# VH-VL binders against q17rb8r558to768, part 3

Target 1, 211 residues: q17rb8r558to768
Amino acid sequence: TAELSHLTKNVPIFVCTMAYPTVPCPLHVFEPRYRLMIRRSIQTGTKQFGMCVSDTQNSFADYGCMLQIRNVHFLPDGRSVVDTVGGKRFRVLKRGMKDGYCTADIEYLEDVKVENEDEIKNLRELHDLVYSQACSWFQNLRDRFRSQILQHFGSMPEREENLQAAPNGPAWCWWLLAVLPVDPRYQLSVLSMKSLKERLTKIQHILTYFS

## First folded at step 12 (VH-VL)

Design w03
Fold by ESMFold2, last read:
Structure w03 (fold): chain C 211 residues (1-211), chain A 122 residues (1-122), chain B 108 residues (1-108)
Amino acid sequence: as target 1 above (211 residues)
Amino acid sequence: QVQLVQSGSELKKPGASVKVSCKASGYTFENYAMNWVRQAPGQGLEWMGWINTWTGNPTYAQGFTGRFVFSLDTSVSTASLQISSLKAEDTAVYYCARDILGATFDDYFDYWGQGTTVTVSS
Amino acid sequence: SYVLTQPPSVSVAPGKTARITCGGNNIGSKSVHWYQQKPGQAPVLVIYYDSKRPSGIPERFSGSNSGNTATLTISGVEAGDEADYYCQVWDSSSDHYVFGGGTKLTVL
């Protein structure tokens, strides 16, 4: 169920790009509305805002990711360099507007855990297969692309012993989605999923194309 | 705005060859698969296969091996279909059509070229 | 190879509902996409993943898929809806896309 804190009602929304749990999202902010939004989040101590891609029908997509502000550097010319990292995923329930920037009432998303022993075994097998495919893909990248990824996103997160411990599933899945050049339809679809099996299957399809 | 613009219609004699080009704009060409679809006069749509624009690897549907060659020029965001040893039955409209990741999962063609008519007659 | 079967034609009076079927063995387990093609023109996507409508396609176009039959439904049919309609799936056994034979919609 949605939290009853201020971070589920009238949440400030930056309408720009895809963001993913655990993944850095560095921003250059020069638009007055977003500059205001970020100053408010720092001054009030919340240090968070939602990130959504644009949507032709609804101004912004029905799903997004909270960004936690790690650092802000205010430049003399009025621009801001904002260092953020992805947190919780959310579904948009209601849209609003405040002082030129979008807001939303939201509901946070978490993965649904699989409890059946046969399904857990199958999930582990799928995970290990897709993780191996991802490692192979990354190791076979040309130096130019590999260095760009390492510089902007860092190394692929190590595999996790308990696949279902984290509320959003393994961090390496989100890292991989952030670096793969996939259509926004896939990006939003995966962001909205609460099934690790489905997420791994989608990632496998993407890796097959780019391998 | 995504757009696929095909080369002009061709009139050829049997035994000749033809190359139909499909120039893409409004998106990153290498991130989406390109498909070819044939439609003979008065007939339905027939999928010919696809080319992986990232790897350059073509895949041909049954019946489209041998005389049909898919190729790319990524420097100008162009996919091409070459048909050699043309026969009268190759007379058709040829479409390029984009999908996300090719014929390896459930997908559809979101954008189509305008079609290129190839007529083979003596 | 996987076969999709469509009726060759469907006739519907203006303002009524057209239903165009696409038959296939266990097609309900597949995603079905639909295209409209007017004479001399390229196909246009009107329904994808059984029931989703792309931007710019009127709400009177809808789709369903269960069992061995997928259906494209056009309510409030207009003369401008006269066209050939094709269903399409992906066949996982061959890694091929497959089109139905097409259905000519006539608005009497």
Scores: ipSAE 0.528, ipTM 0.775, lowest interface PAE 1.8, mean pLDDT 90
Fold by OpenDDE, look of step 13:
Structure w03 (fold): chain C 211 residues (1-211), chain A 122 residues (1-122), chain B 108 residues (1-108)
Amino acid sequence: as target 1 above (211 residues)
Amino acid sequence: QVQLVQSGSELKKPGASVKVSCKASGYTFENYAMNWVRQAPGQGLEWMGWINTWTGNPTYAQGFTGRFVFSLDTSVSTASLQISSLKAEDTAVYYCARDILGATFDDYFDYWGQGTTVTVSS
Amino acid sequence: SYVLTQPPSVSVAPGKTARITCGGNNIGSKSVHWYQQKPGQAPVLVIYYDSKRPSGIPERFSGSNSGNTATLTISGVEAGDEADYYCQVWDSSSDHYVFGGGTKLTVL
């Protein structure tokens, strides 16, 4: 029903690394197939493509994140430096190929809203707790590591008053997920979740390990 | 490539102590939890516990408290298992095994050491 | 304690399909992982998250999990598939990893 309204067909897929909503994802594009893909995305005006990690069974993972092209620098040798930022999450419905690069029919993911007041309260408490833990973790990192994170990803986003305002939930969760030194397989599981509570729970587990 | 290389076979007498080492390579040691698994002769796999490679905090499974000690030397990406007051029933192959972030509902052991045979005999 | 039950042995002819079951209460709600262990060797992960294959594992290996039973399926069984197979889960109630008793797969 609502999910069917968010179907997109033949979305070009860049198979490389994890991408997350609101998180910058700079790319150095040198493969001809992806150079073509990027050019086409610009020419057609969409300026978007999907990012997925590789998968041993299906070429690329069942879940990914759309990347919005903010800027492209074409180099004389045909390479490009692409400034992108994460947009909508998606689930892969069907895989395809076009002129050497992967495509997919996708379904956009959105968080399921919590309506019960008690559940909202609990969610807020969990959120605040995990946020605090995240701050503590980041503050206790070694200076060099902290500096690297800040350089590449910027500062951790602030807490949001309305946790359910965005379809992907709070931005700081995705920032944190991106900077945590955890296996992409684990990150992917979090990316696929439509429950903020579940994401926060997993993030808390990660933080607990690294604290 | 990811590798876990364990120390060689041990022959010990009852009451003695043994230390089995597991050296990791090919990945960031502190980013993945390390588990220990025991396999008695002709028996199945038995989870002994795990150690947090970031904090150094060990967690022992039921039945593996007291005489069993997990430790780390992060400078050489090595996890170790020490067994004190050895008994005949401690005779087994001991494996180190890597998982993502310790004991969680979605963790699995993606890489294993080759195993270390510990024989306790009078 | 949470218990995983596997048949002690399964026999299959070459080229046929082997199915190894792992029983557990509401195991379908858990993530099941499978390991292959050949004689004198360490276990090797062959299936994770019920049905996912690690790199290097042939497509002949597949997994499913529902209800009270997880199943490792090996199609087109080869002589080299002869091994012990173990299922594994994490039990949150006891905070333990739990292995099945193992199944010896014999290729006839």
Scores: ipSAE 0.682, ipTM 0.865, lowest interface PAE 0.8, mean pLDDT 93
Fold by ESMFold2, fold request of step 16:
Structure w03 (fold): chain C 211 residues (1-211), chain A 122 residues (1-122), chain B 108 residues (1-108)
Amino acid sequence: as target 1 above (211 residues)
Amino acid sequence: QVQLVQSGSELKKPGASVKVSCKASGYTFENYAMNWVRQAPGQGLEWMGWINTWTGNPTYAQGFTGRFVFSLDTSVSTASLQISSLKAEDTAVYYCARDILGATFDDYFDYWGQGTTVTVSS
Amino acid sequence: SYVLTQPPSVSVAPGKTARITCGGNNIGSKSVHWYQQKPGQAPVLVIYYDSKRPSGIPERFSGSNSGNTATLTISGVEAGDEADYYCQVWDSSSDHYVFGGGTKLTVL
């Protein structure tokens, strides 16, 4: 589609942390290369860049999330506070470099929708079960952890009536993945999934460990 | 850097007990499962079970549900294996090994302790 | 319980390719992990999820898994590759980790 062919070549990549669709990702930027990268994205009107975690074998991971710039505050001391939110997920096809920062050719990821009536009913049952488990986990967290999550991430998003309407599936799944204290390799695995069933199943396994 | 440092080798008599400790560093101890693996002299690796470091709940493999106890001290990021009523066949190297979510899901051991040799002789 | 079968030993000339097999019923539907253990040392992860390498493992190490056989492949074998190699899976029916019996790689 036309939107899939936007910004897929030489995409600027910020190599730092995990980012997820719909989840805010506030950044404190002081490295000259990333300051340049962000200025370029604003000036050219794209107002976005990719976020990937580092990877020892490949400099950065094979999967990431585009960050949409909401606001930038350039501070007098040269630091920048960049307010972003996660957008489309992507797979890295080819790696490059520009002016000290990484670039990539990418392919966007979207969920494959389930159309079979029995599978939709099973998916809805699984979704509601895992959502209830997530709510229970959050309600029963130790006060210190709950307070930190609320301060940095806000409350868990409400479940959505049409759980397959959004291209990346329900927002609460991504919020939950962002707050769970699980290894980035598992977070990255979930980010790469195009099946809501697989994502919910993996989230359930993670929740079981921390419950 | 992730590191698992085990307690020193032990020489014990049959009927005694031993406690093997495994001190973790370089990561958040409570976020990763801890496993125990036995290797008798000249033999292969044998998984003994795991302990959930978040909840403290141990799970023992078949054959290890009796005299073997897994425990934690999260204040010092330490997992321990206690073996009671030692027998000659308990002579082995005992490893701690980290995975992410434990044996309730497909996982692997990314870091290992150096091993603790327990020798049981009459 | 699920059983993994490895040959007890494999010999290979320096610079050639070593192939170490891990047999199991429908092992191709499982993820296979591989460990190297040198004498007197703890095991070290060399391949995970069939074919992925952890950091610090040279590209000479690769893996595959299909049907009833998983294979660890070491190309350009060096004397320093002499070790015991173990495959490992998770058995979902028992929630049990399972190791193969190990394969001694000799470089002659």
Scores: ipSAE 0.615, ipTM 0.834, lowest interface PAE 1.7, mean pLDDT 91
Fold by OpenDDE, look of step 12:
Structure w03 (fold): chain C 211 residues (1-211), chain A 122 residues (1-122), chain B 108 residues (1-108)
Amino acid sequence: as target 1 above (211 residues)
Amino acid sequence: QVQLVQSGSELKKPGASVKVSCKASGYTFENYAMNWVRQAPGQGLEWMGWINTWTGNPTYAQGFTGRFVFSLDTSVSTASLQISSLKAEDTAVYYCARDILGATFDDYFDYWGQGTTVTVSS
Amino acid sequence: SYVLTQPPSVSVAPGKTARITCGGNNIGSKSVHWYQQKPGQAPVLVIYYDSKRPSGIPERFSGSNSGNTATLTISGVEAGDEADYYCQVWDSSSDHYVFGGGTKLTVL
């Protein structure tokens, strides 16, 4: 079934920070458990692992994002610098452990498509509005902060013609979520949403606060 | 560690003014909204409003307009509550409390100041 | 205005389970948060978003929310749990945070 096709078992989980679709996530790996995890990911050929923030009730949050390894630099002292980029979002179904690092059975998240023409129109309008607000917010940032963001995350992605082409929606929304100085708990709530409208609404709320 | 430290107890006469301060530490001050909560003696918690620590814009709850003023000194990560024309009914403990983005979202107050007792007596 | 209703007091013997309710119209559609306040102290967040525990809060504390009632449950009650407990929600219609009247939990 379609539902089963979105399930993955025993995915290694890196518990650290928030990750988002299409957003680069460079890592400095020094803990032995994660060094092992990274090596295995490369050796097995998957070159992927999940990223989750820590949770107060669980070892890690119920939602996360897959990270695709683009490049790894192994250092003589055993550390590694890992170049990764965000892939699919997921919900945690079951938690486990393997050789010191966390694992999870996961279900991939995809946006629910809007089919009604009027709703699509409204969604486009909201999207364009929030995008404009995001641009304004970014332009009004102090030069220092703007430069740091650009250096770490790159430029804000352009608007897509088809807002529903990608299962995670527009890339600029994730970029913005990554750079907004908001609490990870808030970011996590946005990450878990399957409605672009809801994400845009929440992002707009964040932008309103910081404007 | 996140801490909110409030100013000490105040004893005032009716008609006077008082300013309660709340100094934040352990986090980026401007990234979290600050709320004010009042608790009269033997009574429950009452939300007074909030201030946007990024923009400095205050929002007051119903019943707390006019004599109540929220302000910021971001240079020292401090939020303040000023009450003018004090009345006996203003006698209460006043708390500052942090949330993520303040009003318009179903957020919670994860850190509280220790409270400031304001007593208004003739 | 939106109103949250709590019982004024709840009594429980040590080791037993205390349940503190918070009533509100369609409160199950809202996020409910709970605070513990001991005498002479500031409130402390014990449950947020209906059932989530902040770091440092014992597993004995749990929360649920459905229909018109949210419930804070404290299992294996200890003497140190004696306090006032407040529920809280955000009311979108008035743009206000709303607290319940508070419940005094007495450990017998």
Scores: ipSAE 0.710, ipTM 0.874, lowest interface PAE 0.7, mean pLDDT 94

Design w03
Fold by ESMFold2, fold request of step 16:
Structure w03 (fold): chain C 211 residues (1-211), chain A 122 residues (1-122), chain B 108 residues (1-108)
Amino acid sequence: as target 1 above (211 residues)
Amino acid sequence: QVQLVQSGSELKKPGASVKVSCKASGYTFENYAMNWVRQAPGQGLEWMGWINTWTGNPTYAQGFTGRFVFSLDTSVSTASLQISSLKAEDTAVYYCARDILGATFDDYFDYWGQGTTVTVSS
Amino acid sequence: SYVLTQPPSVSVAPGKTARITCGGNNIGSKSVHWYQQKPGQAPVLVIYYDSKRPSGIPERFSGSNSGNTATLTISGVEAGDEADYYCQVWDSSSDHYVFGGGTKLTVL
């Protein structure tokens, strides 16, 4: 149901890595607290939890991404293999704790759509330019890095006809951020953006460094 | 644990050359930009420029476009500053300092080398 | 070229609050970073992006930035805080990093 899919209070938080909308996030879970968290998510039917990186001033970052559980295997030795994919981005409003794992009250993020005709045209031009730069970067990448990306993340998603249709913007942007070898602080900054123009501009700066 | 370890102090005569090295550890060297900062005796910090560790392309600040050369050896995670035709005014402490994307964006230096003192005297 | 102006020195009694300013034209539109340098040592980052504190820096260090002035504030000043303090920005017009001239904090 929609209520189970749009949780905002006491959301369970896995504190580990960056996650992005539409990007797979496979997990090997061995800690008892996270095994409990995953089992609860399945048993209650929500089948999702938040993912945040750790933070030096707080227990975890102010922004994260919900992970939707696609499949889970509970192993006899106490490990769990969890197949997830990124869903909606969120901002942390308040932090909590439950049974040894973190929780948060959250606010979901969506891109603010551009409606002005000239701005839409400029946005499309920027999008196509940066997408082309991303393709060139990937083509010219060292063979070892390219092979690792293909193995763990697959190919870059195709560009989308309506670049503002999805609430989080184009999927290729998130794929690219997941595979770029840039500091997580920049990745987190982009995750928090509600402007596709700002996101594309930041991606362009990162690509320029690695090109 | 990120560390930047610089080569030892140098005493040189005018006209000679010096090479200051900065060896990085605890992170992927090629993913972060490297900057050089000069501090003359009793004076403040002066940014000299940076080098893109992924491409090898250096950028020099105003006043450092001549005798100063930034270079890399990525096989040993090392950035180097070479100063040719040394002058007495080159007497200073030279620091390497890491940022993320270099001076094309609003960045800060999160880790610094311990500094290398270069003294130029006859 | 963009210029950052800092007072050459600031004196403060132990336990009191030190305020070190960094002046620049429209500096409030920039992100300001602050470094502490003790005698004979490399600089250490103490504040970044105006007000954020890296791990290991005491809560008594704080920062603000608006208008033409950024300020590093050290409450409950201790003798161990005696150092030179530098502000730094990125100047988008030149693609240069710029340091202020430094401020010597004396605890007396």
Scores: ipSAE 0.608, ipTM 0.829, lowest interface PAE 1.6, mean pLDDT 91
Fold by ESMFold2, last read:
Structure w03 (fold): chain C 211 residues (1-211), chain A 122 residues (1-122), chain B 108 residues (1-108)
Amino acid sequence: as target 1 above (211 residues)
Amino acid sequence: QVQLVQSGSELKKPGASVKVSCKASGYTFENYAMNWVRQAPGQGLEWMGWINTWTGNPTYAQGFTGRFVFSLDTSVSTASLQISSLKAEDTAVYYCARDILGATFDDYFDYWGQGTTVTVSS
Amino acid sequence: SYVLTQPPSVSVAPGKTARITCGGNNIGSKSVHWYQQKPGQAPVLVIYYDSKRPSGIPERFSGSNSGNTATLTISGVEAGDEADYYCQVWDSSSDHYVFGGGTKLTVL
């Protein structure tokens, strides 16, 4: 129907890699099923699809991120070059299939905001500590690795004065998860979190290992 | 295709030393922590500690802070356990086991080596 | 340091359900992981984070964790399930991993 742009049911799912809110996810698409899926999203005006990593038990993971299409080039060699950026996170409620590609019924995720003054103070202290640790880690990388990150992902986003303004929390957290060489299970775990405190704590543990 | 292959079984005299190696393949060695687990004959599993493969820093469980040394050779994706001044009580199977980020928070061992039997006998 | 208690053995008839317990003070606030070890073999992860199954572990393996007890449940047990089973947690106070003493499952 014309209501396909209000997607929580039968959302088309690209099963490939991790995607994160605010982070670019450039794709080379060669499979006919995914070319069809992307063409449909353009024709219907939704211009978005879900991205999930594969899961050997359930075909794809229980959490993912919507990708918003910025531009598509259909190449003569049968490939499509698709520029996307991460949007809303989601939980998979039910899995399906349509014309060879996966679909899902989903529930969107947003952070639960903390309003207690003591908890807000503790959250800011934790945020500032982890942010400093992330900056130190990035500054101490060998120049080649730092340059590769900057070329592919750009600079770490500026930290935000209101830690809880954005529905997914600070953008720098997602940028960091995209560049850290950590197991996808930890990346998925952080993607699923609605507590900024929990997310920062997990990021701190990851950084501590690589520092 | 993640695989941990340990060195062969060893028969040693008391007072000798032994080095058990664990060669990793099928993943980026420096991105995952390596643990050592001991199992004496007929006994349960006993965590000995872990080594951070990114920094090279070892951490030892209580009771393993003396004669046990963890080390790495990242050029060949290998972790090693050296036991000096061997005692009869060191007779056990020694396992390497991978976790994600080591014992600084909640993790589990997703892949194990096949085990190396060290026998200490006169 | 933190102690995990397991019964030394459990016997179950083929096709029935085995329940292997792992006791610890406030273990419900921790994540519990379970390993299967067959004679002469290395342990194999069967449950992590209380109730999640790694790839290749059948659905008849399940886990729960509440209060002072975590439980590994194996429904429809088969002779091939005979093994020692270990629970494991992380103890935040010592930064140590801790194993239970192990439970031998016998399928009569």
Scores: ipSAE 0.570, ipTM 0.820, lowest interface PAE 1.8, mean pLDDT 91

